# VH-VL binders against b3qyz5: the designs that were tried, part 1

Every score and structure here is a prediction.

Target 1, 199 residues: b3qyz5
Amino acid sequence: MKKIALFGGSFDPPHYGHFALCTLTRELFSPEKIILSISKNPLKGSANAPEAHQLAMAKLMAEELGKTGPVFEVSDWELRRAGFSYTIETLRHFHAIEPNAELLLCIGEDNYQIFEKWKAYQEILQLAHLVVFARSGTQGEQQSSRIIPPERYTWVQLDLPLSSSDLRREIAEGQDWQAKMPSSIAAHIAAHRLYQNEK
Positions, changes and structure headers below are counted from each chain's first letter, unless a header gives other numbers; Kabat numbers aren't used for antibody chains.
F, E and O stand for the ipSAE by ESMFold2-Fast, ESMFold2 and OpenDDE, each averaged over both directions (binder to target, target to binder). V2 = 0.75 x the mean of E and O + 0.25 x the DockQ between their complexes.
[cut] stands for letters that were removed.

## First folded at step 1 (VH-VL)

Design C2 (framework fv_cilgavimab)
Fold by ESMFold2-Fast, scan of step 1:
Structure C2 (fold): chain C 199 residues (1-199), chain A 121 residues (1-121), chain B 112 residues (1-112)
Amino acid sequence: as target 1 above (199 residues)
Amino acid sequence: EVQLVESGGGLVKPGGSLRLSCAASGFTFSNAWMSWVRQAPGKGLEWVGRIKSKTEGGTTDYAAPVKGRFTISRDDSKNTLYLQMNSLKTEDTAVYYCTTEGYSYGPFDYWGQGTLVTVSS
Amino acid sequence: DIVMTQSPDSLAVSLGERATINCKSSQSILYSSNNKNYLAWYQQKPGQPPKLLMYWASTRESGVPDRFSGSGSGAEFTLTISSLQAEDVAIYYCQQYYTTPTFGGGTKVEIK
């Protein structure tokens, strides 16, 4: 049995927060690979980077992560689809490719708390083991879960002060943002003038 | 390109029945939660009901004014959503919209153009 | 059911001026466990279906101009159009999705 970890997100832009989550996942679960699955959000705002640059930056993040150890891959499967994608569709896709692998779905505590409202959440639990990242001092794990059996998730405490939405604002406003991500990604953003809000 | 196309609207007498259809394309219909929302002429929006994906049990929920009279169903093999309307009343007169519910039971992110149902003697 | 109340029913604003629409829920629609407000805003122009503008109270939908902003928490919410343009003439609706969905009565925004 092998394990494959899945990090879904827009990576818009990727940052050291994503880096920390990915490296911690590798150390705790020893998956055969970690897939950065780029989300195609139909509600994506005008402040976001074009999809081609989302993909390029995710690939740069995977390359930087690969320098610290194996194995990181980028999936653009959702970006290639004509419409929006639910998490269950992405999980079905990866399960079809690797039917004997255990999928690890990496999510934040806020998403865990509303998991019962996810599309096909019961099928998600059949296909994937949840890895839930929570801030220290949160009460999530202490709350009873009637929907998610304890054998179907692992609780990981990690303080993570970075967010992509805050970074997009900081870049647009000319604040100091470059130290919050690998230099290759910062260089890509600068070279292509990404996240520069029009006046 | 997500597209929703309603059909089946028309004129019916009070106490009559009508079946609306919504043809969906551009997304994986079988995983979507689908809703019907109506709007009486010159009035506001009113949620009618929803149907969850088949993998989540295909359960339905209805607004109080239509409970027991309307039935929502889906045919995933045809990418089609249905609204069976029975025991129609004049207050059911409205444009009926087919819509998707966003991620994790979120807002209504895609809408069809609507189909008019007129209940009049 | 959660009752959504919008004010004003109609609003006339000059081009380039600020338009403010209020929405009140009969109970809190803030989910404390995830700290999210289950509130959306829609724009509807004559003869067209509604268009999603805003979700999670303050997150702008893709393609929606920066002049639209949402604020508020719990039971009181506001949609602001910072500099009204001619194409913004429409009826605006708030909607909660904390429970079975309910809409506000709508606010018609017109040019003075």
Scores: ipSAE 0.000, ipTM 0.456, lowest interface PAE 15.4, mean pLDDT 84

Design C4 (framework fv_cilgavimab)
Fold by ESMFold2-Fast, scan of step 1:
Structure C4 (fold): chain C 199 residues (1-199), chain A 123 residues (1-123), chain B 112 residues (1-112)
Amino acid sequence: as target 1 above (199 residues)
Amino acid sequence: EVQLVESGGGLVKPGGSLRLSCAASGFSFSNAWMSWVRQAPGKGLEWVGRIKSKTDGETTDYAAPVKGRFTISRDDSKNTLYLQMNSLKTEDTAVYYCTTDRGLYGDYVFDYWGQGTLVTVSS
Amino acid sequence: DIVMTQSPDSLAVSLGERATINCKSSQSVFYSSNNKNYLAWYQQKPGQPPKLLMYWASTRESGVPDRFSGSGSGAEFTLTISSLQAEDVAIYYCQQYYDTPTFGGGTKVEIK
């Protein structure tokens, strides 16, 4: 049975935190592919990049990741759909394409803690194995294991140093942000003057 | 006893607008995902759009033929669902049903239906 | 868009006899990982809204008589009424919920 890992996010912008999570997922699970699935942001405002630039930057991130190993690709399926998509809809889509693959759904600890509030969360657990990335020193695994059966998730300790929200603010304020992402992405942001309205 | 009661239908000219309402009772409206489904006279069923509960983000989805022209909204304090229909076309003529979907089984299983309200788009 | 095709458009069945309605989807609506078919059936009587009859292809909605049964998997489905009663005169619709929901064209069941 092959494995396919899914990283959902707006990648607005992608950064070295995303790079580290994707690389670690490859090393730990040896999936046949890792898909960066671009999600729609229902709270998107003028502070966020246009969808075309989110897609362009995600593709640049996949290209940079591909230099370390060739299993990364980008999906714009959610961007092409009418309206907004729940994670269950995205999982159904990928399961339909690869019905014999095991799906790995990669999420952060904050999302794991509220997983029972996700639409159709029990169906998500039937379709995908959760890979939960958590900061060192947290006790969230003990708290959430009450709700989610232990055979349905893997807990991975990794300190994630970066946030896209913080980066958008830092770019808008003219702070030192360029070292926090691959240079190709930093060049794209500078060339297209992205995030200048974020405060 | 679950009840859904649609209102606001009527005759409108092409290019006009109408706002439909659906009054809900007998269940926890604030936690329910709600859809609109229409049926042209003598024809079959066609899904129009959905709005999720506030807890699930209150996001909306629309069928391609109505995308950009119709807007679904809800007022949980009044247990009421709305469908704002703009730029109406003759092919929008139909009985419009308010529905609940289960959500617990995934998406788009319509377990309760209102009686419907007729919208006629004609000169 | 997943296209749903029902056959026949109409059928006339004697009281007490079996009625069979077919539904075909343009692609599979079966998920192997959860072993479920994302297919529902609705009954619409004259002058009434549709009523949910069946979901997950073969799970009968509460209160629906056991003479109604659903079968099939993947892309081909059947609704069977084992012994037609007068109150079963209606139009029956299949619906997929594997993706954005779409309905079949309907099958009218009448008494002969």
Scores: ipSAE 0.000, ipTM 0.436, lowest interface PAE 15.6, mean pLDDT 84

Design C6 (framework fv_cilgavimab)
Fold by ESMFold2-Fast, scan of step 1:
Structure C6 (fold): chain C 199 residues (1-199), chain A 123 residues (1-123), chain B 112 residues (1-112)
Amino acid sequence: as target 1 above (199 residues)
Amino acid sequence: EVQLVESGGGLVKPGGSLRLSCAASGFTFSNAWMSWVRQAPGKGLEWVGRIKSNTDGGTTDYAAPVKGRFTISRDDSKNTLYLQMNSLKTEDTAVYYCTTAYDILTGSHFDYWGQGTLVTVSS
Amino acid sequence: DIVMTQSPDSLAVSLGERATINCKSSQSVLYRSNNKNYLAWYQQKPGQPPKLLMYWASTRESGVPDRFSGSGSGAEFTLTISSLQAEDVAIYYCQQYYNTPTFGGGTKVEIK
């Protein structure tokens, strides 16, 4: 069965944590396509990049990922819609485009642990197989699920010490941030003075 | 952008009825869980109730003080949420807010709020 | 219902100084299966609706300045403003969403 992997996020900014997740997903699942699906937050403040730069940086990340293998694309579908989109809406959209593909929904362990509280979570499980990224040391009880059947998810261990919110703060404070992302993205941030007024 | 605009508030006598509306825009209303939260003048916030999307069963839940007197409904064709208030008491005097949440997990931490509409119940 | 108690009722702090608000729940709002605290913080300025500041006790909402931080677990929680700015004058509310939503009584933050 054809597989398409979905990574949802603001990519504000993208960083090597996103890079690692995407390349690992390609190696483990051999999907036909990995889509970086840019999520929209209409309440973005001055601490966040404008949507045009969010999209530009995601495209730069996909280009850098593409140098390692030709399966990465960016979706701005949520950015083109009015307001925000629930995960189920995004999955319905991609299922409608590729009805014969198996969708892989890539999420972090924190989201997995509260997944049964997500809007339309049972429909999400019908449309997608979950790929859950978990940190080393979160084993045992935290890896157990009483509501999500084992055949509906795959557990992947990967430590991610990077976060976009921490990076925005580090950029605003002039800390060492450039090594934490591909140089093309760091150059874009510097050229457009993004994240300078995070107070 | 997400916008919620409440209307229908006003002055009503104890025992009377009033219907509030909330016009939603900037998101797919038919997929959203919606809540009402109220605030009495100079007082704190109090959750009133919620309605789930029709996809999630369209069920309603109410806080104990309003259960049996208030009814929440929605019209997805008009992107509008309603609160029907019956048997009004002076204790129901408050600004009523329409609320929702992005990628709702529990329906209970509220990202988006309207401006509110004032309901005054007085003799 | 879970009862939420905030302290103090009002707080006066000089510009640039630290403000600390406490919130206690009548029972634990920590869900052991996911190790998350079902607690949010809101800011309300006069004439405006509440604005979400914090959820899961310590996760800042997008656009909220880093001077706002949340801490605590179980039944005892704190919202800290590390360096009070003029625009931070507001009433702050904690809210649990472990069960049927309930709010704290609010803490009014004013400049000394």
Scores: ipSAE 0.000, ipTM 0.439, lowest interface PAE 14.9, mean pLDDT 82

Design T1 (framework fv_teclistamab)
Fold by ESMFold2-Fast, scan of step 1:
Structure T1 (fold): chain C 199 residues (1-199), chain A 122 residues (1-122), chain B 108 residues (1-108)
Amino acid sequence: as target 1 above (199 residues)
Amino acid sequence: QLQLQESGPGLVKPSETLSLTCTVSGGSISSSSYYWGWIRQPPGKGLEWIGSIYYSGTTYYNPSLKSRVTISVDTSKNQFSLKLSSVTAADTAVYYCARHEGYSSGWYFDYWGQGTLVTVSS
Amino acid sequence: SYVLTQPPSVSVAPGQTARITCGGNNIGSKSVHWYQQPPGQAPVVVVYDDSDRPSGIPERFSGSNSGNTATLTISRVEAGDEAVYYCQVWDSSSDHYVFGGGTKLTVL
């Protein structure tokens, strides 16, 4: 069965943490395609990049990932829609495009812990297999498995040293941020003076 | 103890602009967690969302009212305001200001002002 | 435009269970919120995200949402529950908060 992995996020900015998640997903699941699905930021402030730059940086990340292996794609479907999209709407969209593919929904443990609050979570479990990325030293799988049957998720432990929120602050403060992402993305941020108004 | 309080003229003439201000106390309007909105209710009828604003100035408007509505924010005064142009008798309503969450879940109105009646004289 | 349908009124005796429905095309894919509006007062949220309850709201209030119908359930109804109840969703296709027409709960 063909597999398609979906990573949802603002990629604001993308960084080596995202790179690691995508490459690990490729190695563990051998999907035919990995889609970086750009989400709208409902709490957009001056600290965040304009949507055009979110899209440009996500495309740069996909290009860098593509140099290491199978096809990586960017979806701006949520950005083109009016308002905010529930994950179930995004999954229905991709299921309609590839009805015979198994969808892998890549999420963090924080989102997994509140999964029963996700809109139509039972339908999500029918449409997608969850890939849950958890940091070592978190609350653990036993506390997370109450709602989701064990056969509907895979638990993956990966320590991520980077967050986009911390990175935006570090860029605004003039700290050494450029080594934390592919050089093409760092060049884009510098050329367009992104994240300079974080403070 | 977050409180929202509407203020502005209770009587507006047809064809003029309805102007209301919401004063926020007990919390900061410059919060990255919330949007600030206007909802109205004509006498004896249901609730209708007018629009919402984020402290950065980003707005969402009801498609049915979009051509007539402007919402603005003044973070220095901890206030946000509604302007509705070209009013008619159909715009007579109790106008509420309210806060709502900007998270992926939620998107519900958790604090409301007491409401202010605006009558359009015709 | 997306439409939410509520019955205009529901009548119950004190101590009985009231059920107020909110119909919408594929409403189970959206988060439904419920507001109580007592006569002459501003609305108060009583249920959010389909089934969550704000602090201070009695456990008698509960909600569900699946398919084309969301339901607000009020158990052991009291005279003080008499109000108009509104359901509400965010419609992502139009960037619009949609309210139902309201249901007047009358306690006999």
Scores: ipSAE 0.012, ipTM 0.517, lowest interface PAE 9.0, mean pLDDT 84

Design T2 (framework fv_teclistamab)
Fold by ESMFold2-Fast, scan of step 1:
Structure T2 (fold): chain C 199 residues (1-199), chain A 125 residues (1-125), chain B 108 residues (1-108)
Amino acid sequence: as target 1 above (199 residues)
Amino acid sequence: QLQLQESGPGLVKPSETLSLTCTVSGGSISSSDYYWGWIRQPPGKGLEWIGSIYYSGSTYYNPSLKSRVTISVDTSKNQFSLKLSSVTAADTAVYYCARLDYYDSSGYLGAFDIWGQGTLVTVSS
Amino acid sequence: SYVLTQPPSVSVAPGQTARITCGGNNIGSKSVHWYQQPPGQAPVVVVYDDTDRPSGIPERFSGSNSGNTATLTISRVEAGDEAVYYCQVWDSSSDHVVFGGGTKLTVL
């Protein structure tokens, strides 16, 4: 069965944490493709990059990931819709495009803990298998939601120490940030003076 | 089509518990797409959010009211209810129930898209 | 606690454009919703998610949100638009639904 993995996020900016999650997903699940789905976040930061640069940086991340294996793509479908898109809408979109593929929805442990609050969460579980990335030292999966059947998720232990919001602050403050992302993305940020708080 | 209707006593004595129920008709309260909330408005003043509940029983409460507020849901009756304890004259207000859009990202609750007509609750002896 | 600031009143003549502001620290990072409350009636959502309009709301109603200010714009104002208008956000850092203080729109 063809597998397609989905990573939703603002990628604002993308960083080595995203890189690690994507490469680990490729190694563990061998999907035919991994899609970086750029999310329109209604709670966007005021220091965020314009959408065009958000898209450009996500494409640079996919190009860098592609050097390790040619399975990475970017989707701007959510950015082109009016208003906020629920995850169920994004999953319906990809299921319509690839009806015979198994969808893997990659989420963090924090999102997993509140998954029963997600819009149409039972339909999400019918459309996608959850891949949950959990930090070491947190509670085990037995303390997680009991209403999500064990066959509908895979628990993956991986610390993700990088945060896009922290990176935006570090860039604005002139701290050493360039080593935390692929050089092509760092060059794009520098060339366009993104996150400099100079607007 | 979908309608919300508040019900409960219009007069509550100081120190007592204010209890209101919202009945949902024309649709199911057991919807993963919505929270259900209570908003109040003292005479001549603005709107103040009290709290919201998901059909699973998960709640968000206004921090200023959290110690006195309990919201509950009864999916079999298609109702949700508010209890506000230890009331004073400052709790005199029109109380509205409303449906609250829920987005599947953590921390995003949307607009109140359908409101009840409101019910005046006066706190006096 | 997060605070939204609205002017207490705005007056316009029929047919003119009314602009009602909602100020908040980095409010452009949040989604803003707008409610119309006619005298003695329950509020009605007129703009949601910064710019979107519910079915049945005239296209004369529009919204924007950037930086520290969100704005509700009502074009070609009619007498029936007289109401108090409230802005609202969800503040995810405190899990708090926050309303502005309201702006009374008077159509002369």
Scores: ipSAE 0.014, ipTM 0.517, lowest interface PAE 7.0, mean pLDDT 85

Design T3 (framework fv_teclistamab)
Fold by ESMFold2-Fast, scan of step 1:
Structure T3 (fold): chain C 199 residues (1-199), chain A 124 residues (1-124), chain B 108 residues (1-108)
Amino acid sequence: as target 1 above (199 residues)
Amino acid sequence: QLQLQESGPGLVKPSETLSLTCTVSGGSISSGSYYWGWIRQPPGKGLEWIGSIYHSGSTYYNPSLKSRVTISVDTSKNQFSLKLSSVTAADTAVYYCARQTYDFWSGYPYFDYWGQGTLVTVSS
Amino acid sequence: SYVLTQPPSVSVAPGQTARITCGGNNIGRKSVHWYQQPPGQAPVVVVYDDSDRPSGIPERFSGSNSGNTATLTISRVEAGDEAVYYCQVWDSSTDHVVFGGGTKLTVL
């Protein structure tokens, strides 16, 4: 049975942290595809990069990742939908396209800890195996208080020192940010003056 | 504790602009992941959503009202405001401001804290 | 445009169970929220995300959502439960908060 891994995020902007997570997922799970699914984030609205630039930068990230193996693609399905999308809706979409594939849903530990609050979380567990990325120094791999059976997730320890929120602040403040992402993405941001206070 | 309070004129003439302000106390408009919304209720009728705003200025408006509605936010005053232009008698209603949850992980938006409501009458 | 259908009124005796329905095409694929509006007061959320209760709301209030019907269930009804109840969804097709027409619960 083939595997398809799903990374949901705004990629606003993508950075080497995303690169590391995607590469590690390929190494650990050998999926046939790794999909960067661009999330429509209404909480951030017009304050961040326009959706067309989020898509362009995600495609640049997939291109860079593709140099290490030709399994990466970008989905703009959520961007094309009207309004909000739950993760369950995105999973139903990919399950409908690839009904015989095992879906791997890649999430951070912070989101895993509140997983029972996700819309239709029980259906998510039927459609996807969770891949949980945890930073060093967190409270631990497995807690008996969590409601997710051990066979439905894999715990992956990885320090990720980068965040898109910090990176946007650094760009707006004119700090040195370009080394934190592939040069093609840095060039795109500079050429289009994304994330500037005076944009 | 978080409180929302509507304020503005209770009487507006037909064809003029209705203007209301919601003052938030006990919490910050820019803290957390919340939209801030306006809902109205004509006397004896049901609830109708007008629109919602995030502290960045991003808005969603009811399509039936969009051409007449502007919602704005002033984070320094911890306030958000509604302007509804070209009013008619059909705009007579109690207007509520409310906090709208928007947690990607927990579900679609609902309104967890409401102001008391303020009656706005459109008459000459 | 998406429409939520509620019965205009429901009557129950004290101590009995009230069931208020909210009909919508494939509503089971949406999150349904329920508001209680006592006479002359602002609405209060009593159930959110189909079945969750806010702090302070009695366990007598519960919700379910499947197929084309969501239901608010109020067990062991008290006189103080008399109010108009509204269901609400977000319609992602139109970026629209949609309220039902409201159901007046009368405690006989």
Scores: ipSAE 0.007, ipTM 0.539, lowest interface PAE 8.8, mean pLDDT 84

Design T8 (framework fv_teclistamab)
Fold by ESMFold2-Fast, scan of step 1:
Structure T8 (fold): chain C 199 residues (1-199), chain A 123 residues (1-123), chain B 108 residues (1-108)
Amino acid sequence: as target 1 above (199 residues)
Amino acid sequence: QLQLQESGPGLVKPSETLSLTCTVSGGSISSSDYYWGWIRQPPGKGLEWIGSIYYSGTTYYNPSLKSRVTISVDTSKNQFSLKLSSVTAADTAVYYCARRSGSYYDEYYFDYWGQGTLVTVSS
Amino acid sequence: SYVLTQPPSVSVAPGQTARITCGGNNIGDKSVHWYQQPPGQAPVVVVYDDSDRPSGIPERFSGSNSGNTATLTISRVEAGDEAVYYCQVWDSSSDHVVFGGGTKLTVL
């Protein structure tokens, strides 16, 4: 059956860490589609980019990823809604569009460790296979969840070298940030003077 | 052990601005995982959310109070504050500050509360 | 805007089970949190994320949430459980923290 991988995030801004994660997912799972699902962050600070620029930069990232291979798409479904959307709502949306596809939900190790606290987590496990990205050299106390069946997740070792929070600070401080993302995204940030008030 | 403590005048005159401060100890207000809120409770009535603030300054206000409310944060003092303008007797209440889970994944609850401070609006 | 409905009061005898409901449209799709407010005290979370308990909360407290109703269940009720109980959700469609009106639990 076909696979569709889902990466949820604010992409505020997108960076080479996102690029590496998406590329590795393509190589390991051969999905028909990888979707960058833009999350609506209800706690977004005044230092962060407006939602229109968040969407524009995510589209630029998908375009750059597309130059390296198979279909990458951006979903703005959550941005069309008021406030924050629960992950189960987003998964129900994609399952309704592609009921015969296997959904791969890509998350970090920190979220995996508290997964039982996610709204309707058992339904999430029925709708999606978890792809858990764990940092190399960082040992999780519980590598196998007693709550999440082993057949419902795949553990992938990958250090994420970049953080959007660090990048926002570096941009505001005028540090050498442009090498940490595709040039098209760096150009967009510069042209629109984004992230100038991040501390 | 996280502790929140409200402080400010217990008596405010009608038409003036009510000002309260919440001091956070045992934890950092500059955490990206949390935001900080104000909840009030008029005598004999239920809980009413006033608003919440993220350490970056982003605020969410109860629409019923939005025109009169300002919440601010001072990360250097590990404090956040409430200003409510043009008060009337209807603003008499116990005011609580609280930490709200900032998890973007499905839990948004107030896990630590201050003891509350009674503010009476009268001359 | 989203509204949560609670009964104003519930009375039970010691040792019996109290059930406090929180009604909301499709509330089963949201995470429900429950707060206990003893007389003269600040609220304390007793159940979060529908059914989880914070450290120090007795196992007698449990929660469920499905369809249009969430329920806080207190088994083997003790006199010390007398308090007002509030349910709460985050409504993503309105960017609101929504509290129910509160239910006074009286232990007879």
Scores: ipSAE 0.007, ipTM 0.486, lowest interface PAE 10.2, mean pLDDT 83

